# VH-VL binders against Counting factor-associated protein A (cfaA), part 18

Target 1, 212 residues: Counting factor-associated protein A (cfaA), of Dictyostelium discoideum (Social amoeba) (q54z64)
Amino acid sequence: QFISIQKYDFSGNCKNSSDSASSFEASSESAAICMQNDLLSGIVTNEGVCLIFNEVPTTFIISTKGDYIVRSIYDINDNNCQGGIIENKAIEIDECFVECADDYHGSTYLFSTETSLNYPSNTFMEISYNGECDGQWKTSFNYLQYYIVNKCNVAHEIETHTFSVGCNSTSSWVSEYAGEVCTVEPTVTTSYPIVDNCGDLDNSNFIDYCNI
Below, E stands for the ipSAE of ESMFold2; O stands for the ipSAE of OpenDDE; V2 stands for 0.75 times the mean of E and O plus 0.25 times the DockQ between their complexes.

## First folded at step 11 (VH-VL; framework fv_libivirumab)

Design e6 (from e1 with heavy chain S101R R107T; at its last look DockQ between E and O 0.40; V2 from the best seeds 0.00; counts 0 for: pae O 5.1 > 2)
Fold by ESMFold2, look of step 11:
Structure e6 (fold): chain C 212 residues (1-212), chain A 124 residues (1-124), chain B 112 residues (1-112)
Amino acid sequence: as target 1 above (212 residues)
Amino acid sequence: QVQLVESGGGVVRPGRSLRLSCAASGFTFSSYGINWVRQAPGKGLEWVAIISYDGSNTDYRDSVKGRFTISRDDSKNTLYLQMNSLRTEDTAVYYCARGYRTIFGLTYKGMDVWGLGTTVTVSS
Amino acid sequence: DIVMTQSPLSLSVTPGEPASISCRSSQSLLYSFGYNYLDWYLQKPGHSPQLLIYKGSNRASGVPDRFSGSGSGTEYTLKISRVEAEDVGVYYCMQALQTPYTFGQGTKLEIK
């Protein structure tokens, strides 16, 4: 099975709220709504893959009964998740929840499991895989990250700074906007290549993909 | 073994042009974006320009926009900086450095390879 | 442009003692679902800059364990657990979030 982590436009209320679920006994602290039109970005990963989530090395696994996802957090310097786990957090599957930054700001998530590899259309994606540099990434797939193109994102949950992602066959770009909404005209647009870092002097493989 | 080597520096008068080159070896040049970074005498580091791996994306610091042009020739494994309308404040050691961040940054590992630099002096 | 501010600008350290250098950005260098796009570089006297730390806390290849990076958002720290004579030089933080990439002013580390 694969683990799908989806980030949605913030839709909760953090005022007078408790912390998000952080153990098996914990539950979502705030009412939240994860509507498909509000999907902004996500991750699809195999179980036990070491990746950076919310700034720290992290693994995700599905609980034995399949009713929770366990987020295991490692030391910030343990970039390969080889040290001991410093904290486990239980995340309810298929339940929309909010992680709060302050009374009015946070991130809205939906964690789910999938039996096949699935990801939305109209996305810019970066894909991690191992093995030979031959473009056949699905056979040794680790994880992928994506942004829905042309959707307005908050750059940091407590700042009034927004951005959107676009791409075509040769480039991706981030457009930044002043204020809390993406206006017609960005203040700056930064372009990035479509990268295929494949096998050169290095066995780590990453590819960019504009899935439109 | 992996290396970058700059050349083309020299002493020129204000208003003149120079073309800097950066020769790459020991890695697949066409897989990397490359930067120019400069350092004025006795001063700190200052980023100048970047070009993406396929040459489709470039950007420059404001003080050189319209005067400097970054380019690459992958058949020669060479990066260029065309410097027009040079000013005395352009006096610096110029380094090329490989590295280009994508949106997610999975492939970004900093500017991990630097050249030795080439000196540009703009004086009358 | 993102302004990068280093502190201190000069540091004199007895060999074997720890050192700490701070770097502050004028805006967050963290993207959601992403990394802290903050690098640290060392320029030894008479040499080109060399990468020490990338994306906030990742040591570059060949960099000794005594170097560590930490921080998030707008505040970052480079620590050297035990300073050695070879660590002399100027340390720069740089944001790699967006162009124009910008460096801090530099911190000159010297041996007492």
Scores: ipSAE 0.083, ipTM 0.623, lowest interface PAE 5.0, mean pLDDT 82
Fold by OpenDDE, look of step 11:
Structure e6 (fold): chain C 212 residues (1-212), chain A 124 residues (1-124), chain B 112 residues (1-112)
Amino acid sequence: as target 1 above (212 residues)
Amino acid sequence: QVQLVESGGGVVRPGRSLRLSCAASGFTFSSYGINWVRQAPGKGLEWVAIISYDGSNTDYRDSVKGRFTISRDDSKNTLYLQMNSLRTEDTAVYYCARGYRTIFGLTYKGMDVWGLGTTVTVSS
Amino acid sequence: DIVMTQSPLSLSVTPGEPASISCRSSQSLLYSFGYNYLDWYLQKPGHSPQLLIYKGSNRASGVPDRFSGSGSGTEYTLKISRVEAEDVGVYYCMQALQTPYTFGQGTKLEIK
């Protein structure tokens, strides 16, 4: 089974919430409510795969009964998730969770499990995989992460920095904006070639994919 | 063996021009953004300029805007820095440095490979 | 421009002891998925700078595991669990969030 984490545009209430970016607050809203908002980005990962999620090394495992996902958080310096678990948190499957950056800004997440590898269209993807750099990532993929193209994402400096991602068959690009919205002219747009079958600095392989 | 090798440094008088080169080998040059970074004698590191993989985007530190031009010739796997109207404060070891890859965020970040540097001295 | 501030500016350490260097940015360097665009570089005496840590906490290739980077937002730390003689040099933090890229002042690490 695969674990799917979808990040939606914020629609929650973060008033008097903790400022911890690693804490998910359970929402009374259903998955359907989450999906009413714009999908911004997401991750699809195998169970137990070590990935950096919201600042910290993290693994996700489906419970024995399949009714929740266990998020294991490791030390910030344990990028391989080989040390001790700092915290375990149960995440109910198919429920909405809110991560608050401050009283007025946050992100909405939907956690789900899938039997097949699914990812949305109109996305720019990076897939992490092991083995040969031969493009056969589906047989050895660790995780993939994606951005919905041309959607406005808020950086952690939420009041001053936003960005959007775009791509075509040969290039991807990031447009940066000043402020909380991407409706103004970008301050900077930087292009990057689509790269396939390439290793990175983490001794893993990755492939870029523009799924438009 | 990924490698960057700078050349073209020398001693020049203020107001003169100098062109630095950076020869790349061991990697697909045209797929990477490249930076120039300089270091004045006994001082810290100072970013100078960047050029995108296809040369379509360039940026400079304010103090060199209008005087320096970063460019590249992918057919020669070479990066250039044309330095005009040189000033004494431009005296430094100049490094070319390859940006590392980022996907979800800004591109051509940081410097994962550095050359050995070439020395530029501007003195009257 | 983003201002980077390192502390301390100099550090003398007994071999085998730990070391810690702090870096502060004038604005957050954090993006989604937890990537902090903060790098650490080491310039050994008479050598070119080399990348130690990228994106806040990732060790570059060939970097010993005694080096670790941590932090998010505007506060970052480079730690050396057991300083060795070969670790002597000047350490720089650099924000890679936006141009102009800006470096900290540098921290000179010496052996006692």
Scores: ipSAE 0.024, ipTM 0.582, lowest interface PAE 5.1, mean pLDDT 84
ESMFold2 (binder alone), look of step 11: mean pLDDT 92; pTM 0.948

## First folded at step 13 (VH-VL; framework fv_libivirumab)

Design f1 (from e2 with heavy chain S52W T58E, light chain L30K; at its last look DockQ between E and O 0.05; V2 from the best seeds 0.00; counts 0 for: pae O 10.9 > 2, placed apart)
Fold by ESMFold2, look of step 13:
Structure f1 (fold): chain C 212 residues (1-212), chain A 124 residues (1-124), chain B 112 residues (1-112)
Amino acid sequence: as target 1 above (212 residues)
Amino acid sequence: QVQLVESGGGVVRPGRSLRLSCAASGFTFSSYGINWVRQAPGKGLEWVAIIWYDGSNEDYRDSVKGRFTISRDDSKNTLYLQMNSLRTEDTAVYYCARGYSTIFGLRYKGMDVWGLGTTVTVSS
Amino acid sequence: DIVMTQSPLSLSVTPGEPASISCRSSQSLKYSWGYNYLDWYLQKPGHSPQLLIYKGSNRASGVPDRFSGSGSGTEYTLKISRVEAEDVGVYYCMQALQTPYTFGQGTKLEIK
């Protein structure tokens, strides 16, 4: 089984909430509330894989009965999740969570589980995987992150600034905008290669993939 | 085995040109963005330019735009910096530095490999 | 351009004592999913710069545990838990969020 974390466009009001951007401090709602808005990006991960979530090293494990997810939080310098767990949190499956940065800015998340590996079409993805460094990632992947291409995302979650992602078979790019929507001219567009550089990143297996 | 070696520095008068080279070995050169970073005598570090993997995307600091051109020849595993209309404030040690940037951060691990630098002196 | 400001600009430390260097950016370096695009470099006397910390808190290969990075958004800190003689040099923070990439002014660490 796999854990899916989906980030949706912000739709709520954060008045009377914590001024911290910590996950799962905000009230939760049904999944339908998240799904009223655009899906913007996400993570699909196996259980127990060390990844960075909301700025801290984290592992996720599905409970024995499959009715909740345990997030284990590690020290910010424990980038392989080996130094002991600071905190465990239970995460409700299929609930929409709002994480607030201030009264009017935040992020909306949906955690779910899936029996097969699924990810949206029209995405730019980056995949971590084990085994032979040959690009055959689906059978041995650790986790993947993705952005939906040509969707307007909020950057710098405490400060309103927007961007969109595009890609083709050889490159990806980010277009950044000064406004709160991505319908004006971008202020800058930055391009990145899509290359197999497995073993060039401290023997980590990574691959970029444009799923158009 | 990963290595970057700069060359082409020297002493020139203002208004002249130089071309710096950065020879790469021990890694897949075509898979990386490469930066030029400079350091004036007794001063701090200053980023100059980057070129991404296919040579079609590049950016520069404002003070060198229109005067400097970064380029790469992947068949020779070599990065270049063409420096035209040199000024005395361009006097510095020039380093090439390997980096890989992506919006996900998985592959970005800083400028993890630096050359030894090549010295450019612009004086009359 | 994103302006990077370091404090202090000079630091004199007795071996075995801790040291702390601050770096502030003119805008947030935090990106989607909580990644902070702030690196720390050390330039030892007579040497090229070397990477210490990338993305706010990740130690580069071969960097001792006594170095740690922390912070988020616009405020970042490099800590050395116990300074050793080999730590002498100039420390720079750099933002890697967007071009032009920019460095702080540097912090010179000296041994007393």
Scores: ipSAE 0.219, ipTM 0.703, lowest interface PAE 5.0, mean pLDDT 81
Fold by OpenDDE, look of step 13:
Structure f1 (fold): chain C 212 residues (1-212), chain A 124 residues (1-124), chain B 112 residues (1-112)
Amino acid sequence: as target 1 above (212 residues)
Amino acid sequence: QVQLVESGGGVVRPGRSLRLSCAASGFTFSSYGINWVRQAPGKGLEWVAIIWYDGSNEDYRDSVKGRFTISRDDSKNTLYLQMNSLRTEDTAVYYCARGYSTIFGLRYKGMDVWGLGTTVTVSS
Amino acid sequence: DIVMTQSPLSLSVTPGEPASISCRSSQSLKYSWGYNYLDWYLQKPGHSPQLLIYKGSNRASGVPDRFSGSGSGTEYTLKISRVEAEDVGVYYCMQALQTPYTFGQGTKLEIK
């Protein structure tokens, strides 16, 4: 069973949130509410797999009853999720969640569980392996991340710039914009080759895939 | 060139009303949320109210809720604060301050532009 | 409401010497991806407040590099590496995590 995390364009209301600060709060709305906004990116992961989620090492596990997902957050320097858990957060399945940075800023997420691997078209994908690269990534991956191509995303330095991702059969690229939106000319576009074999990184093995 | 200019301050008796204005120039007014912050004589800063960039939402400190109304006219690049049922404790210099911006995305970079302030005195 | 507590409330500094102001919040101002919604403002005598630092450690435009902000969670510090005469005034920290925005009491900096 897979855990699917979809990030939608933010339209939530963080004003007067009950928990304030950096917490996932249910919008009290169904999944349909999230889907009214543009899908920007997503993650499909197996349970217990260590991944970087919003700049933080994180694991996701489905509850015994299957009624919620537990997000475990580890130290920012614990890229392998081997140290102690700093925080556990229960996330209800098939409901819209907003993670609020302040009254005005946040991210909108939809968490779901799936029995089969599903991912949208028109995406750039990065597939993580657990050390085995047999070419059958659909059945042997740890997790995959995807970006909807040509969608405007807020960079982690949200006060500085936005970005969009594109790809073709040979290359992927990130276009960065100094403006408030991705409709102006990018200030810089960085191109990368498509890695069609497992990348040999210190702590991760990745393959790139352009699903156009 | 980027600036905010408050006006409308004065001396009024308790229970009276006063309307403050904040004229903006040098930037795209409609893209920014704006705050009112006040400072009583010899005291610290106190946030009063905020209005969203599109005027879709506003918020107030509890002590002014129901009495003060923040609004904006983007066609005039002007922010307003309607103050009703004024109290002596409302006596302060009132500043307008640009708080955040958004164009299909919100950016918070602090209250980076402040006006010179306008003085409101409520006394019997 | 989030309560902001500054210390000290006043300090006298010899020009050229460093200064440090502490700000504590009643709850964490940190977002999970690392941003701290804590601003620092300076109000010089007879002037309007001006932004020094936003989101914990980012200097506002035109702010000299002798000013720096640090901290995370509930503890924050504003440092001035070399105090100058023009730095005299009242410094305020402010949380911008949620409304109502709340300021510290202010710290009055004077030249010795």
Scores: ipSAE 0.005, ipTM 0.542, lowest interface PAE 10.9, mean pLDDT 85
ESMFold2 (binder alone), look of step 13: mean pLDDT 93; pTM 0.956

Design f2 (from e2 with heavy chain S52W, light chain L97T; at its last look DockQ between E and O 0.42; V2 from the best seeds 0.00; counts 0 for: pae O 5.5 > 2)
Fold by ESMFold2, look of step 13:
Structure f2 (fold): chain C 212 residues (1-212), chain A 124 residues (1-124), chain B 112 residues (1-112)
Amino acid sequence: as target 1 above (212 residues)
Amino acid sequence: QVQLVESGGGVVRPGRSLRLSCAASGFTFSSYGINWVRQAPGKGLEWVAIIWYDGSNTDYRDSVKGRFTISRDDSKNTLYLQMNSLRTEDTAVYYCARGYSTIFGLRYKGMDVWGLGTTVTVSS
Amino acid sequence: DIVMTQSPLSLSVTPGEPASISCRSSQSLLYSWGYNYLDWYLQKPGHSPQLLIYKGSNRASGVPDRFSGSGSGTEYTLKISRVEAEDVGVYYCMQATQTPYTFGQGTKLEIK
């Protein structure tokens, strides 16, 4: 089984606080909207794989009955998730929610489960896999991360800048823009070759894939 | 044996040019972005320039833009820094440093390999 | 340009005791999905710099686990749990969120 984590255009209003001791992370979830055309990026992962989510080492597993996802949070320096879990959080499956950064900024997520590997078209992806360094990643897949090409993303949560991702068969690129919207003219565009990073640094297998 | 070796430093007068080289060995040179970083005598580290994998993108610190040109020759596994119109403020040890920047954090691992440096002295 | 400010600029530590170095950026180094591009380097006397920590908390290959990094956004910390004689040198933080990449001023670590 696979866990899909999709990130959408921020929706909702993080300003609706109450006089109770409530958390910022849940303040406007009822207004969250996860529409297909608003999808920006995502992660598809196997259960129990260690990855960085919201700045910390994290694993995700599907509950025994399959009705929610358990997010396990590890110490910031536990980059392989082999130490003790410091916190568990339950995440509702197929429910759009918002994590707030401030009154007007945050991230909108949808968590779901899949019995087979599925990911959107028109994406640039980086894939983590293990085993032989032969590019045959689907059978030994750990997780992948993708961006929808030509979609405007927020780069810096505190100082809002935006970026878009493009790719072709040989290269990927990031175009960065000043301010909260992607204009016609980026301030800088940075290009990266599409490569397989096998056994080079810490024997990790990674592959780039332009799925267009 | 992953290695970077700088050369081409020397003593020159202001307004002259030097070309630094950085020879790479023990890794697939064409898969990495490479930086130049300098350190003036008694001072801290200062980033100078970067060239990405296929040479399609470069960037420089403001004080060297228009005077310095970073380039690479993948057939020789060599990075270059052409330094024109040198000023006394350019006096430093110059290091090359291997990087691997990506859009994602999956394979970013900092500047993990550094050369020994080559000294450039610009004096009147 | 993102300004990186280190504190303290020097410190003296008794062998076996901890050390802590702070690094502050003039703007957030946090990128989408919670990645930050903050690295720590050590320059030992007479040597070129070497990578210690990348992406805030990841130890580079061969770096002992007595070194740890933490922080997010604009505030970052390098800790050495038990300082050894080989740890002397100058420590630099660096941001790689955007060019020009920028270093802190350096923190000189000395043994008492």
Scores: ipSAE 0.233, ipTM 0.697, lowest interface PAE 4.9, mean pLDDT 82
Fold by OpenDDE, look of step 13:
Structure f2 (fold): chain C 212 residues (1-212), chain A 124 residues (1-124), chain B 112 residues (1-112)
Amino acid sequence: as target 1 above (212 residues)
Amino acid sequence: QVQLVESGGGVVRPGRSLRLSCAASGFTFSSYGINWVRQAPGKGLEWVAIIWYDGSNTDYRDSVKGRFTISRDDSKNTLYLQMNSLRTEDTAVYYCARGYSTIFGLRYKGMDVWGLGTTVTVSS
Amino acid sequence: DIVMTQSPLSLSVTPGEPASISCRSSQSLLYSWGYNYLDWYLQKPGHSPQLLIYKGSNRASGVPDRFSGSGSGTEYTLKISRVEAEDVGVYYCMQATQTPYTFGQGTKLEIK
């Protein structure tokens, strides 16, 4: 069973939130409300896999009954999630959550569980492996992260920065903008090759994939 | 074991050329971007050039553009730095350092492997 | 070019005591997708540089846990919880957000 985390375009109100600074708050909004906005990015992960979520080492585990997900947050320097848990948070499945960067900026997330690997088309994907890349990544990956291509994303904790991701069969790129919306010319566009082979160190193998 | 070994250093006069080599072993050479980093005597580190894992892209510091050429031969697991029109300020220990250039999350892991360096002295 | 500024440039530490080195960048090293591309390297006397920390806070393989990196945006810190004799050398921060990659001036750590 996989945990799917979808990031949608922000439409929340952080000003009225109890914590307008980096708090992951449950909204009273259903999944349907989240889905009314554009999907921007997402993560599909196996349970207990250590990943960096919003710059913090994190694991996600499905409750025994499957009715919620437990997010465990580790020390910012514990990149392997081997130390003590700093905080556990219960996340209701199929409910919208808002994480606020400030009074006017945040991210909306939808957490779900699924038995089959699902990811959207028109995405740039980064897939992590634990150990060997056996060419069957759909069944052996640790987690995968994807960005919907050509969507405008707001930078985490950066109010004035936005970015978009694109890719083709040979390269990927990130365009960064100085505004709150990706409507102006990018300040910089950086291109990188697509790498679909495993050549990294043990337990840190990965591949890039342009799903267009 | 994972290893990089530089060679080709020497003493040359200004305006001359020199070709450095970096032999890789113990890892899949073609899967990594490689950098040249140099260090002048008693000075700090200075990035010189990078080549993508497949050679599809290269870049240089401005001071060596047009004079230096980074290249690789994956069949030989060897990185090269062709240095032309050498100047006295090019005098340094030259290191090759493994480090993939992509800045997407999982890909970049720093320059995690360094050679022992090869000394280049440009003196009249 | 991005300018990297380290402080202090030299540091003398009693063994067992902590050490802290700061690195400032002329522009943010945090990309919009949430990664800080700041590395820390150590060059021990008579040796090649070695990677300590990559992407701000990730310890490289084999690096003792007494080393830690933190920071975001334009301010970064390398901390050594308990300095040992083997930690003597010059520490460099390096930005890898864009070419040319640029290093700080280096911080020389000595033992008292």
Scores: ipSAE 0.025, ipTM 0.637, lowest interface PAE 5.5, mean pLDDT 85
ESMFold2 (binder alone), look of step 13: mean pLDDT 91; pTM 0.941

